# Ledger of designs, part 17: VHH binders against Manganese-dependent ADP-ribose/CDP-alcohol diphosphatase

Target 1, 321 residues: Manganese-dependent ADP-ribose/CDP-alcohol diphosphatase, of Oryza sativa subsp. japonica (Rice) (q8h5f8)
Amino acid sequence: MMAVTNGVIHASSREPLFSFGVIADVQYADIPDGRSFLGVPRYYRHSISVLQRAVSTWNKQHNIKFSINFGDIIDGYCPKDKSLWAVQKVLDEFEKFDGPTYHMFGNHCLYNLPRGKLVSLLKMPTDSDRAYYDFSPCPEYRFVVLDAYDFSALGWPRDHPVTAEAMKFLEEKNPNSDKNSPDGLVGVDRRFVMFNGGVGKEQLSWLNDVLQDASARRQNVILCSHLPMDPGSASFAALMWNYDEVMAIVRQYKCVKACFAGHDHKGGHSVDSHGVHHRTLEAALECPPGTSAFGHIEVYPDKLLLVGSDKMADTEMCFEP

## First folded at step 4 (VHH)

Design n7 (framework vhh_etentamig_d1)
Fold by ESMFold2-Fast, scan of step 4:
Structure n7 (fold): chain B 321 residues (1-321), chain A 126 residues (1-126)
Amino acid sequence: as target 1 above (321 residues)
Amino acid sequence: EVQLLESGGGLVQPGGSLRLSCAASGFTFSSYAMSWVRQAPGKGPEWVSGISGSGGSTYYADSVKGRFTISRDNSKNTLYLQMNSLRAEDTAVYYCAKAGRYYDSSGWYPDAFDYRGQGTLVTVSS
């Protein structure tokens, strides 16, 4: 619990180095309200009001330097011919924030638009159609954004080799005729459903290189993904297909302190056996009119403090610097 | 062309039972989750129950849990709702609904339905 003021380190200081905004699963669409298969109400039009409140709140606070959108910007039920309009409508609301927003995409974005178009529209800081990247807001911290649909059945054209390989993978892991059903699958194997995805070999190699560099620079790393990567932080069916491969790389280094995700709308929090925090953010989509799910994270040398609104729970995430 | 045809509704006394059926055609029935949705007079639609494509997972609204049982016969392309211990507040038009294509982890399945049937009226009265 240290901060630096006028070049002097102050023990037990409560001043954050900086803060950043977070929001997940806006899933905007200009359609009537619906419900999940389990009957949870979904407020497709009101979700943009949640984002508007988030932006207004972040703009009123001191030291919110950027925000991160954890994917699923529009809903899969957004009419295909309205998809570009709907994404732009949501992005116009993020543009009202007094700082940059870092984006990733989720399954619902990919149901409606191809990956290359999303990388361009979301202005991902990459030099290709690559949807994974990293950035450092200060010397002490590195943020890594993963493409959770790099290896997936839905993230590529129907005739693409990755689609064929991912469908073969699902046939081997999931015996159901409906590959979106986890029926009969046990424990973490329930994650082998078509609306999830994983990280390909090139991205795993890139991640290893980034973490090696961050470790050499003595940076704390925050890992961001649309899909959760710890069984304690989300429903088993929400987990990234190869979270175990990602975490095997992470465990070689001490620099990764927390992993943040969306996708499982009820949210969650766990600390794994290696001390890494996993926080799944509550969805903006499932907030009744007048309620919200967004927050900001205060960043300290030895902890992260998530300060949430309404449905998003406050979470303190302490670690060794 | 997707078609859903509900039947089995009628007038029943409080505490009684009814079995609703939905005959499905025009799609591979076993590959889609199915739901029952009801709409009471003067109210909006309420989701009642859902069942996975294989029938291995079932889900219920709190208002009907323990009283209603959803099931399916994939060999007959038919969805069922067994309604026991019926109450006046169960009075509604009951609709069969086919799940869409856009799934997520919140309920394993999409939040909207591609198609609905015509409905069958259930009236619970003495």
Scores: ipSAE 0.288, ipTM 0.637, lowest interface PAE 4.1, mean pLDDT 89

Design n8 (from l1e with G50A E101T; framework vhh_etentamig_d1)
Fold by ESMFold2-Fast, scan of step 4:
Structure n8 (fold): chain B 321 residues (1-321), chain A 127 residues (1-127)
Amino acid sequence: as target 1 above (321 residues)
Amino acid sequence: EVQLLESGGGLVQPGGSLRLSCAASGFTFSSYAMSWVRQAPGKGPEWVSAISGSGGSTYYADSVKGRFTISRDNSKNTLYLQMNSLRAEDTAVYYCAKAGTYYDSSGWYPLSEYDYRGQGTLVTVSS
């Protein structure tokens, strides 16, 4: 950012190490426009136009190395028999981007397609069919993508052991007959709804190992998850079930600087008590025709700068290296 | 098959009151949030009010806050909308809507043309 004061140009930014594109909650479907429970308009067909503008914009910039799609590629209302076609249509738009795209899935992806098919279609860079992974675009940075539905009621087949354990967990935490309702739940307990999920024990152990390695290599770490992990960054009902367990691991290390998420369509930003930035990205789905919600993040040794379009707010995220 | 049957509409003078009812069948009524949506002549649909499955939480559009009250009787599978201080601008066909199948935190229950709603009940506010 540059500003002119008293006739002098002040530069507050150097050249970034690299930049990456971000988009969340495209939720494409070839269906008429709809509305959320509280009447917020949803533009199922126009959301792919938002993605097309994102890709075009990223391609016109000289330093966008990759992009991250924060999940919910198609909407749950996409007809079941058209879901593979719809996912491929969206992925074909990402393929027009000059760099790679790193994907995660969200609840709407999982409403329509099984986990194994999504891992394959989204080409997650794993050798074990797991939906969590990490990568380093440069020596100074490590990106960690979490599977927020690793422990969930909807992330696995109905008869899977994890589904049974997650349903038992929801029965203990949420007394409502409709487990998708946070009705009567107070504060952060409102997160215990079926459309959310959490991180299983194996993934928590893996995360600890990754952060220990990143710390030893003196890397800055950026965590990516479909679900938000800080009460200040999103509605309580949008939070990952065990964000507290994830953050307890994070707090053992100084290397994690920011957590990015989708899922809560209005977006948000907070800095937690340990100085970690939490940025929830505004959804592409809820953009009226002619407007957008996507951005790119400029990566510096001591900050991240999100440069957003229209509904996606610019955000400066400063930290100690 | 999900069925929603709205009733209680009619002609009313400005400043008057009406109570709409929606009889629901074909699903576990208490497990779903319910909404009222209206469509005025020549305009698109406008969400009016919503109520959680238990009835513990209610939500209103700014245009009707303080004038309309949503309620439900889960023992009778019936949704209500008490409309007070009616204005000419409230003239519309009122539809009872069931929460959708697919949920998320920014809307809980997506409302769409695929959500189950009945034929509607016409409310005309005119002298």
Scores: ipSAE 0.273, ipTM 0.628, lowest interface PAE 3.8, mean pLDDT 89

Design n9 (from l1e with G50A S112D E113A Y114F; framework vhh_etentamig_d1)
Fold by ESMFold2-Fast, scan of step 4:
Structure n9 (fold): chain B 321 residues (1-321), chain A 127 residues (1-127)
Amino acid sequence: as target 1 above (321 residues)
Amino acid sequence: EVQLLESGGGLVQPGGSLRLSCAASGFTFSSYAMSWVRQAPGKGPEWVSAISGSGGSTYYADSVKGRFTISRDNSKNTLYLQMNSLRAEDTAVYYCAKAGEYYDSSGWYPLDAFDYRGQGTLVTVSS
């Protein structure tokens, strides 16, 4: 598309092709406010107000085509008998947005509800219990949503073969009795904790096929995952178990421009050695009453511009050196 | 059945010291982070300190850093809080809390008032 300025047609560098909304780690629960292990306040009820402000803001924006929820729709502390109600309450707020929302799940959703139920409730565009998919909002862009709990200790039933193999993996990587503790682990090995996960072999093969097709079609690709995939964009303890395998596939192609994630509530941004941007989104859960963390991303042929609210930092992500 | 029993509170002068204990039972003590949370009269709960399951990592609220020391003895299923240089504002009921079962990267154990067990132990700092 071309922008027109003073009667002269220009390339669309000044006008976005489209924009999309982003929000991460709402972690709603109808419980009193709490704190993280490090004492960071968590506002379980107020987090839905952050989402309500996001939806209202997106509906007033020009050219917001869709939104992406980066996982953890309800908190693990949501009472089990209230989980369906809580998910529906949050989804009812997303329904007030004037476009579709694309969902993924995180560890907190999986603490309360099984995978198949979440895929169904979140209306993931799949024909199975598969929680990974892709979509193209325009011919120039492809979005790939990864299932970061495809290989995990908590993403499947306790008696599932994947759960058994993931627990064996954690036993080999993490010597702590508490597999959710990174104590004594050094550097990126701190990621080998039970609340993280990874991408299985079938999903890695699928990703390679998608990126090959996107490359052939000359599309720019944006990867979305609940878990971060670059050490520069998040705490080591927040990283996907096999981010290195995912990125090894990505690096075979020039089409991937950015990776977006939630999970590490303080957020972050890095550019890796191959020029791929990694942006971890600040959590809605940790916003004091009256403050917010959500944004929208303006999509251009040569850059992405994240325009954030309050706690979510504005970020410019250029990819034409 | 998870049970936490706090002890060691009492009346102490400003500048004094107390050592609180928490006897834990009904779960694998070494597999859970533990914390101390306090509630002063007329105020909401305030997180004070936390310790990882192994004891390798400790964390403190800014109001108590340098004065309080959290520790644990996994062989005895016991959590401790050594409180030095006590101030009038430290007056509160102190509760031992087991870390929740739902973890994430910004602190691997979410903490909330639902993890309290028993009546707590009263610490009164007055002259």
Scores: ipSAE 0.373, ipTM 0.679, lowest interface PAE 3.1, mean pLDDT 89

Design p1 (from l1f with N35S T59Y E101T; framework vhh_8fcz_2)
Fold by ESMFold2-Fast, scan of step 4:
Structure p1 (fold): chain B 321 residues (1-321), chain A 127 residues (1-127)
Amino acid sequence: as target 1 above (321 residues)
Amino acid sequence: QVQLVESGGGLVQPGGSLRLSCAASGFTFSSYAMSWVRQPPGKGLEWVSGISGSGGSTYYADSVEGRFTIIRDNDKKMVYLQMTSLKTEDTAVYYCAKAGTYYDSSGWYPLSEYDYEGQGTQVTVSS
C-alpha cells in the first residue's frame, strides 16, 4: 500500500473541502480472543478500544464532519441474547464522536440481528426502511451507501422469497455442500459463498437514478459497501456476488471516483480499467492490543487522501473531477 | 449434540512422528470445515491446521507448515493430523474443532476457547 504523498503532487495545495472518518469490521463481542480458520488472531474485546481511539483521534481533527462505519459492528460469536446490548455499547462509542456516523451492516451483524432491527438501531437515513441511501455533505460530493445483502441468503427471514431465490442462486453457482466454502471454485467465482451477497434489481435501478442525478449536478460520487466490488482490491472470495452489474451501471457515468468497502480484513487497493479507485479497509477486529486500524479521508476536488493508523495504510486516490 | 473425540497423543522424542485422530458425530460432517488447535502448558489456544468440508483445501500455521498434514475421511467422519519432525515446542493438548456457525472472507469463522468441542489429546515431545 501507498504512503501519504506531499502537496507537490497536487496542481494546487489547498485545505481539504472536508474530511470524514472510516472504520471497518469492529466485530465487537465480550468473549475471549480467537483466531480465524486460517489462524489470524482476532481481538473481540480490544476492537472497541480501536473504535475509542478512532473517535478520540477524529474529535482532535477540526475538519472531520462525519464518519462511516463499513459494517460488521458486532461479531457473529456475540451471544444472541447479548446482541442488542453489544450493538448499543458500540453505538455509544460512536456517539462520543462530534458528528454523525453513517452505518451499513455486514454478514456478522446479520448473523445476530434481523434486518429491520439493524436499520432501526443503526439509524439509517431512509424513508422506506431500506438499508441503502445517499447523502451530500457538500454540493461537490455525493455519498452512496449500498446494501450488499439486499439479495442474499442472509438478511431476510428463512421463509422470505429473497432467501429462497438466493439459496437457489448459490446451489447453481457453488457445488459444495457447505455453501460458505469456495473450495474448487476458480477465480472470481470463489465469491459465490453464503457470507457474501449482492444488490437486488430495485436497488440497481435506484443506483442508476442517483448516479444520473449526481452526473447532472456535476458531483463526485463515493460508493460505500460492506462488500468489495473489484477483483484487484480484495480476495476473490470476498467480492459482492454481482459487483459486475453494479460496475456496469457505474461505467455509464464519470462521476464515481472511489468505492470503499470492508469485509476483507487484510485490506486492499486497486484502480480499475475505468479509473475508479477501490479501497478495502483493514479490519479493527484483527489489531493486537496497542495497535489500531482506522483512518480519516481528506476530500479534495481532484483526489481523496486516506490517512490511516498503524494497520490501515495511507492511500492517495487521484482522479479527474 | 456435536461430539468430537480426539485420540493418538502420547510421549515422543524430538524428530518423531504421531498421528492424531478425531471422530465426529452429531452434525453433517462433510458440510463443515474442521480444524486442529492446541494449547501449550500455561498458554492460550493456538490454531494449527484446517481442512475444508470437501477436503480440497488445507491450511497450516507457519510454525507447522511442511511438518504436519491434515486429512479427512468423510465416509468415516474422521479428521486426522499427521505430525512429523516433532519439536519440543509442539508439546500441547491438541483439540479437534468444527468450523464455527459464522463465516467470513478469511475462509471460515474464528476458533476460540469456547469453540473447541472435544476433550483433547496430550502430545508431549521430550528427550
Scores: ipSAE 0.222, ipTM 0.591, lowest interface PAE 4.1, mean pLDDT 88

Design p2 (framework vhh_8fcz_2)
Fold by ESMFold2-Fast, scan of step 4:
Order: sequence, then structure tokens, then C-alpha cells
Structure p2 (fold): chain B 321 residues (1-321), chain A 124 residues (1-124)
Amino acid sequence: as target 1 above (321 residues)
Amino acid sequence: QVQLVESGGGLVQPGGSLRLSCAASGFTFSSYAMSWVRQPPGKGLEWVSGISGSGGSTYYADSVEGRFTIIRDNDKKMVYLQMTSLKTEDTAVYYCAKAGTYYDSSGWYEFDYEGQGTQVTVSS
């Protein structure tokens, strides 16, 4: 932690390689404030003010290189005929940020807009059919963005083969007539609800290839997903359907250091048995007026430091390089 | 097609009790969470209580926790709200609401189908 300035050696703070902004579950809608089924207040209009403060804060900092939006850009209760307008309103706020934003979608995005339109509107750096991708902001780091609704009941047209297969999967795993209810399901099986999804076989194969390449290049990998992938980082009912298959691939490599997600609005943090950090980000939607939930992550060779606002907790995530 | 018909409201003194009923038709009742919401005079809608499709989970607003109980009878396609220790501030039109299409890990969002309402007046 030594630096030389004008020929003088100083004890100095460690400098990050770069930083990036994070925000999750904005779920904007031009509707009156509401509550979740659990009674948690939801501030549909104020959520865009949280994003405006995030962008302003990121723009005032020296080295915020990009930002990541962890999905659910608009709320499912946004009127259908206003959904394109609402998405554009939120995207216009991200455009005020001085760098690029990398997007994923969540269940609330998919309630209102078809997959192909979201990939186009969110300018995902993929072909038109895929909502998963990777990028490297520097040689030492690789970011992998997963499509957590690649295998899902809600992410495809009603008559699509994937919808039929996903509904059959849910019928097998969840005996409730209401497939959005985890009632009677025990432990991690509570994740088998219709508002979640999973990673399809083609995406799993792609992930393996990406991690093999990242390992060969000696890169640190950060996985990003709308859905959480560790039982210690989120409510069981918020977990990706096949997080175990994703993590089985991850465990074949030492390069993955952290997984970030949204979806479970209260947030969370765990370190799994293989030393991978799992951080679920607190939702912008559930911030009372005048409060915020967003942050930036300082990236180092041997750690990540999440610096959060108000509701988003600071988190230090140390690892072997 | 969806119909929700509330009943059981009326005039009651502070500290009293009422049982509201909601008769549902036009959908597969056991497949949807149900809720009670209320609208006090001159104010917006306020969520009161929710119950899962199976009846296995119940949820209450802080203002009514311990005083109100939500119950469902899937065979009769009925939802009930048992109200005790009623207060003047409980005065409102009470609506039975059917869960919409939208939901997440915190359960169902507030509901997009509402009944005709039943008036509850707690005398002052």
C-alpha cells in the first residue's frame, strides 16, 4: 500500500483497476404507490428518482467505467399501452450516465414486453435472439450476463415449445394449483414458482465455453443474473430454478469470484463453500421518497468493494486472484 | 366474467366486530391469491390483508395485525375478513380483490381485480 509521489514514498489507499455502477429492480410505473403481498411499500414513481440520483452520483466519480442494470426496469403493473413509453423514460435516465449500461431483464420486464423487443430496446450486445452475453472491461476481468428466463413459463409466447416444457416442469415440481405459490414446498424447493426461471441447455454449454476461455486467459469472472444462485444470498423462493446446474459448471473453474443478482428486494450476501461471493442487490422500487438503493463496485485484483447508498449495504468481497 | 361480490358491512361501534364475505365466480378460485383492500372517505386504496391460493399463507398490514383475520373456503369459493376491535379509522369501503397476473419473490403484487365493495362505518 506504498506509492511514490514527487519522489516521496507514501502509505496510500489501494487504487481500483476500475469501478462500475449497479442498480436493481427500478420497476418504474406511472401509477400510485402500492404494496407487495407481504405489505412492503412500493414506490413506483419514486424509483426513477433513485435512478436519477444513481446516475448523478456515478457521473461525479473519476473512474466509473460502465453500469449494470440487474433487471426489472418497469413494473408488471405498468399499463400495457404505456410499457414502451415507460421503458424509454427509464432508458433516457440511463443515457444521462457518462458511460455504457449493460442490461438484463427480469420477470416484471417480461410481463409487459416480449423478449425480442426487450433485447432490442435494452441494446444487449448479442444477436437478436439471445439475452446472454459477456464482455471484458480490462484484460484481468470478464463479466458474464446470464438470461435467467431462457427456460421459463412467462418469458415466451403461450404457444411456444419452451413455455409448454416449463409449465410441465412446474407441474412436476410444484403441486399447488397456484404455480406462483411456494406453499407446502420445503427449503430450496420453494424456488419452483412461475415468476422464476432457469438457464437452458444451450446457455449452460455457452457458459462452460466462456469459463474455460476465461480460465485459460487467467481472468477473474463476475457472473450477473436477475435471479440469485445461492441459498445463503436470498429467500429460497427467489432462487433460479437450476442454480445448482449453473454452479456445478462454475465449480469446475477457479476463475469465478462473485455472482450478483436482483429480484429479492431485501438483498443479501453469502460466500459459498467454494469461496464464491453471492450478492443480491437491494431494490430501488422499495425506497421511500428521499432514500436510495444503488451503488458502485470498486474492482481490485484480489477483491470487490460494493459502496452502497442508504438501503444498499456496503460489502467487501475478498478472493484469491 | 370475473365477479367478486362483497357483503357483511354495516354500522358498528368502536371495539365491535364484523365479518366480511366475498363470493367469487368466473375463474379457478383456488389458483389465485385473494386480498382485502379498503378506501377510507377521501383517500386512496389501502391494502389490508392477503391470503395465498391454498390458504397456507396469510399477510396483514401493520395497522390491522392482531385484529383482523383473513380466511378462505375454496370449496365454497369464498374469502372472509374477520374484523375485531374495530376503530374509527377502520371506516372505509372494503373491496375483495383477486390477484392479477403479476408477482415476484415477495409474493403477489397488489391486486388488479376488485369487487363492488361493502361499506364499513365505525361510529364515533
Scores: ipSAE 0.135, ipTM 0.505, lowest interface PAE 4.4, mean pLDDT 88

Design p3 (framework vhh_8fcz_2)
Fold by ESMFold2-Fast, scan of step 4:
Structure p3 (fold): chain B 321 residues (1-321), chain A 126 residues (1-126)
Amino acid sequence: as target 1 above (321 residues)
Amino acid sequence: QVQLVESGGGLVQPGGSLRLSCAASGFTFSSYAMNWVRQPPGKGLEWVSAISGSGGSTYYADSVEGRFTIIRDNDKKMVYLQMTSLKTEDTAVYYCAKAGRYYDSSGWYPDAFDYEGQGTQVTVSS
């Protein structure tokens, strides 16, 4: 079962069970290029070209079953009167992919459009206006998509009870007049800023039920969220408000192998103290013309292999099956 | 009504120093990050520096890092840009800009300001 290519002996290799495409933080807007106030260039119009290259690449590859968009489809600076048009323009590009795309939303989506409209536009596979769900592409794997803005100051109408509770939470955790500023906050407490959010109690209970079921079925679980959930995988200011509560549930089970996120545009990778991989995906928004940030993940019984383009780093994530 | 009034520009020689000032009114000053952006002759807007609402965090473009310092005085509602080791390429109209509503983990996007001032001219020549 050995082959020789270019003088190298190759053992027979395993085929992946399937692969899936990934892209994060497209943040499209029909506005001139600019910069973050950290000075990182942002290419609002070119980001859709990154997505077009991603779709073309996924369509040419064998065994790409679906793709996942890790949120922030349009930028908050997209003019409000163009927001529906801009979302549809981005979704039209995803529709050119030869499989389904699973979506979540991020802070930039929510700046311009209400939750219910986004759930509808993004065709989330839910039976209500909830923005969290799960699916199994094969018997061996379960994917869980979290709503990272389920408990948030910006994810709900101004008069909603959740908005009031989240604003009270931010007032208790962040003494700054500008609740989007982490100034004076130390370590992981820098996450208590308004552009982040967390998972509400009902979603935590749902997650526990899903993981209990996945464990009983002996499935490997991949957890997807717009917000990162490990301090080693992202800037502290980018972390989900209650990542510790989510991970406390995860640690009761052995089935969760990896957590993928967007939001922190430079990306990252860590393995936590319980062996769970955390991979934050590099943003499509910050790619100069002619460069890209997207990839596909090859799924095996005992590992995930992220094969990235340009700015998205290849990452091998091994685990006990 | 938001108002931003820049001052302090002028003619300086290469290697010289200059301090720009921005007086703000019409909003809760300490609740917003403030930015300096510039427009060189015949070119587009270029972000220069930002300071958080409390003044605890500062950010600089690579081209000015180590040469410029952004400061704010929340009691006086003032933002300053202290410029040292000035180069001919620093010649531009400098604008003070209030941060908009939107923020993310990388900071605020300076080209989508809610309000900009009228600007102050800096000319670096021998």
Scores: ipSAE 0.046, ipTM 0.498, lowest interface PAE 5.7, mean pLDDT 88

Design p4 (framework vhh_8fcz_2)
Fold by ESMFold2-Fast, scan of step 4:
Structure p4 (fold): chain B 321 residues (1-321), chain A 126 residues (1-126)
Amino acid sequence: as target 1 above (321 residues)
Amino acid sequence: QVQLVESGGGLVQPGGSLRLSCAASGFTFSRYAMSWVRQPPGKGLEWVSGISGSGGSTYYADSVEGRFTIIRDNDKKMVYLQMTSLKTEDTAVYYCAKAGTYYDSSGWYPSEYDYEGQGTQVTVSS
């Protein structure tokens, strides 16, 4: 925007290198509206209208290069026999966007469909059925998308080794008979609930290799995950099980500037002790009719600027390049 | 299988008190959070209050905080809503609901579909 101060015209000090669209927790289902445990209304049908407005808004801007969907495309309460139809309905709306969309899945996606089918449907750019990957939209930036359910009770067959190990882990960390309840757990231990997950050892090793390479190339890195990875950016019960292991790897390098997530529908923002920004995006699902939660992020060499709609708060995230 | 039987509603004057009761059966009561939800005439469902499975945590809508108290007796499989300082705006059918925060593959988070009881009518009128 052009502004005048002391008779001098001041333009925006810098144009972004590029911008990208963001949306989280659409959780579409063709069912009547519902509520969370604490009574927060959930607008299952209206959430696709939020996505339609997002796509229309992104298409009106010339420099939106791609978009990222932060998971939970359909709601777990979507009828199982309608799940493929519902995912396709949401993907058809993303297809109306003029650029590519990078996807991840969340717990609600996994309640209805197996992980391998989701990787295929969401066209994740992987060499296998892995749900984690990276890409560089320009030489200066690298995006890393984590599979936050790599180590989890969700999306794996009941008799799968990962399911058995994750259930044993939950039994050790959470004494409740209902492993989705954080009752009696204190502070960050509230994260040890079944609707969360973590990053497995192979993915941690892969992440280390990616960050080492990004550091050698002098790239800024943006980490994307369905689950939040900082206690200051989300409710404790929404945190990734082993966010501390992920962040221990990140802290060996200076290249990671921001982590973006969904899952905690009220959103949040923090800057951790190492200067990494953590931004949890407000959910599309919980927008009353006529309101929205989506945005775009303007990417600069030394900052990110999230420009949000209605419920999604504008956020400036400055860092050393 | 799941049964929730509400009782204790009635006609009361503004400023009055009522205690609603909900008798639960057909599920492991102490493992699930419970909620009270109401539907005023001509309006949608409104969440009123919630209590964790252990009873260690209670939650209230802003409109009722300080006036209503939710309690549970896990041995008797009962949840109660003690209502004081009743207002005409509290007039509604009150439903007892099996609630949750999130769910696994079997599903247990609360929605309108999880209300098994027929409700109990509360009318606050001068």
Scores: ipSAE 0.064, ipTM 0.493, lowest interface PAE 5.7, mean pLDDT 87

Design p5 (framework vhh_8fcz_2)
Fold by ESMFold2-Fast, scan of step 4:
Structure p5 (fold): chain B 321 residues (1-321), chain A 124 residues (1-124)
Amino acid sequence: as target 1 above (321 residues)
Amino acid sequence: QVQLVESGGGLVQPGGSLRLSCAASGFTFSSYAMNWVRQPPGKGLEWVSGIRGSGGSTYYADSVEGRFTIIRDNDKKMVYLQMTSLKTEDTAVYYCAKAGSYYDSSGWYPFDYEGQGTQVTVSS
C-alpha cells in the first residue's frame, strides 16, 4: 500500500514551560569582510543583520521569556578606538527584544575592552567585576552562566597575578613560541592556547554551592559558557582549559542536563558518558548575506528542543528530570 | 616587518603543472600558518590552501583538493604550492599570505597580503 497514514496516537503535544532565544559569536565590526585561517568567510558587518533577524523572530514568537548571548559581541579586529561604539551598536539591537538578554564575554570581547567595562556594559547581574552568575526563570529551572576567562591570559591587566599564573600555565602546557598555536599538541591538549581560558578556584567552589542548592530544590540546571566543555561537541582547540574540573563537579549532581557554548563557529552536539548534553552554537559571524544562525530553545520538564534558523541545526536534547 | 615574495607563476596549458614559491622574512616563520589565496580576473579574493606552522596540518578549498599540495620548509622560511591538473578556472594572481594571530579555534585571521603576487594563466 502506498497510502500515507496520518495516525494520531497519544497526541498530547506538551506545551513548553517557556522558551528562550540563543545567539553566539556575532563578532560585529565595521570592517570589510574577511576569512578564517581555514578559509571560512566572515561577514563582520552582516552579523548585526543576523542579530536583527533574531530579535524580530523572537518578538513574534509566543512565550520567549529571555535571550542569551553566548559571547564575542564584537570582533577582535574591530578598531580599538571604535570598540565602545561597536558594543553599544550591538547592545542597541538586543534592547529591541521584548525581554531581557543575559550576556557573557568571549576572547574577542576581551581583546578590545577590559573586564570591568564589559561587566558594566553587558549589565551582568553581579555585585563586582565577576562575570559569572545564576538565575531561575521558573522554579523548575536554574541557569548558570560561567566566566570561561576567570583564569586566563586575556581577561586581566598585563601586571595582574592571574595573568602571570595563566602565562606560566601556558608555558608549561604549550611549547610553541606563539601560545595561540596548538601546533604539535595532541588530542585535547590542543586546548592549551591563549585564546581559551578556564574557571578559577573561587568560581569552582561557587559552582559547587549553586549545584548543591539546585539539587536540593529539585531544579534542572542548564550551564552556559563561551567555551565548550566536552571534546565531542567542539574542536579540541576550542575547549575550556579545565573543562574536566568543571565537569567533575557537575557529575556529582544529577541536576545538570545541558551545557551550551559558542566559540567554535561550526557548532556541535554531543552527549557525554553521564547523559549531559553539550551543544555548541553556530556563529552569527559566518552567515552569508541573507542567511542566519540563531534559534530559540523550548524548555520542557524532560527535554530541550533547539529550533534553529538556517545554519543553526535543530537539536532535541532528552533527559531524565 | 613582514615580507612575502612570491614566484613561479607563468603560462601553462590545461592539464599542466606549476609550482609556486613564497620566501618569507620578518617574523618567526614556524609560529604562523601560511596560506595561498588567489584573485581571478574580475573577481574577489579566494582562499586556496593553508598549512599550520609545524607543517602537520594542511587544508584545501574544495575546488583544488586532490590537485594542489601545500608544503613548507621552516629551515629555509619557504612555502610552496604544487599545482597539478590545472584548469582554465585556476587562472588568477596568487598571493602568499601570513595568517594573523590566533583569535579563535578556527585558526589565524585575517590574512596578511604582502607583495605583488604571481600571475598564473591556464590557456591553450
Scores: ipSAE 0.014, ipTM 0.365, lowest interface PAE 7.1, mean pLDDT 87

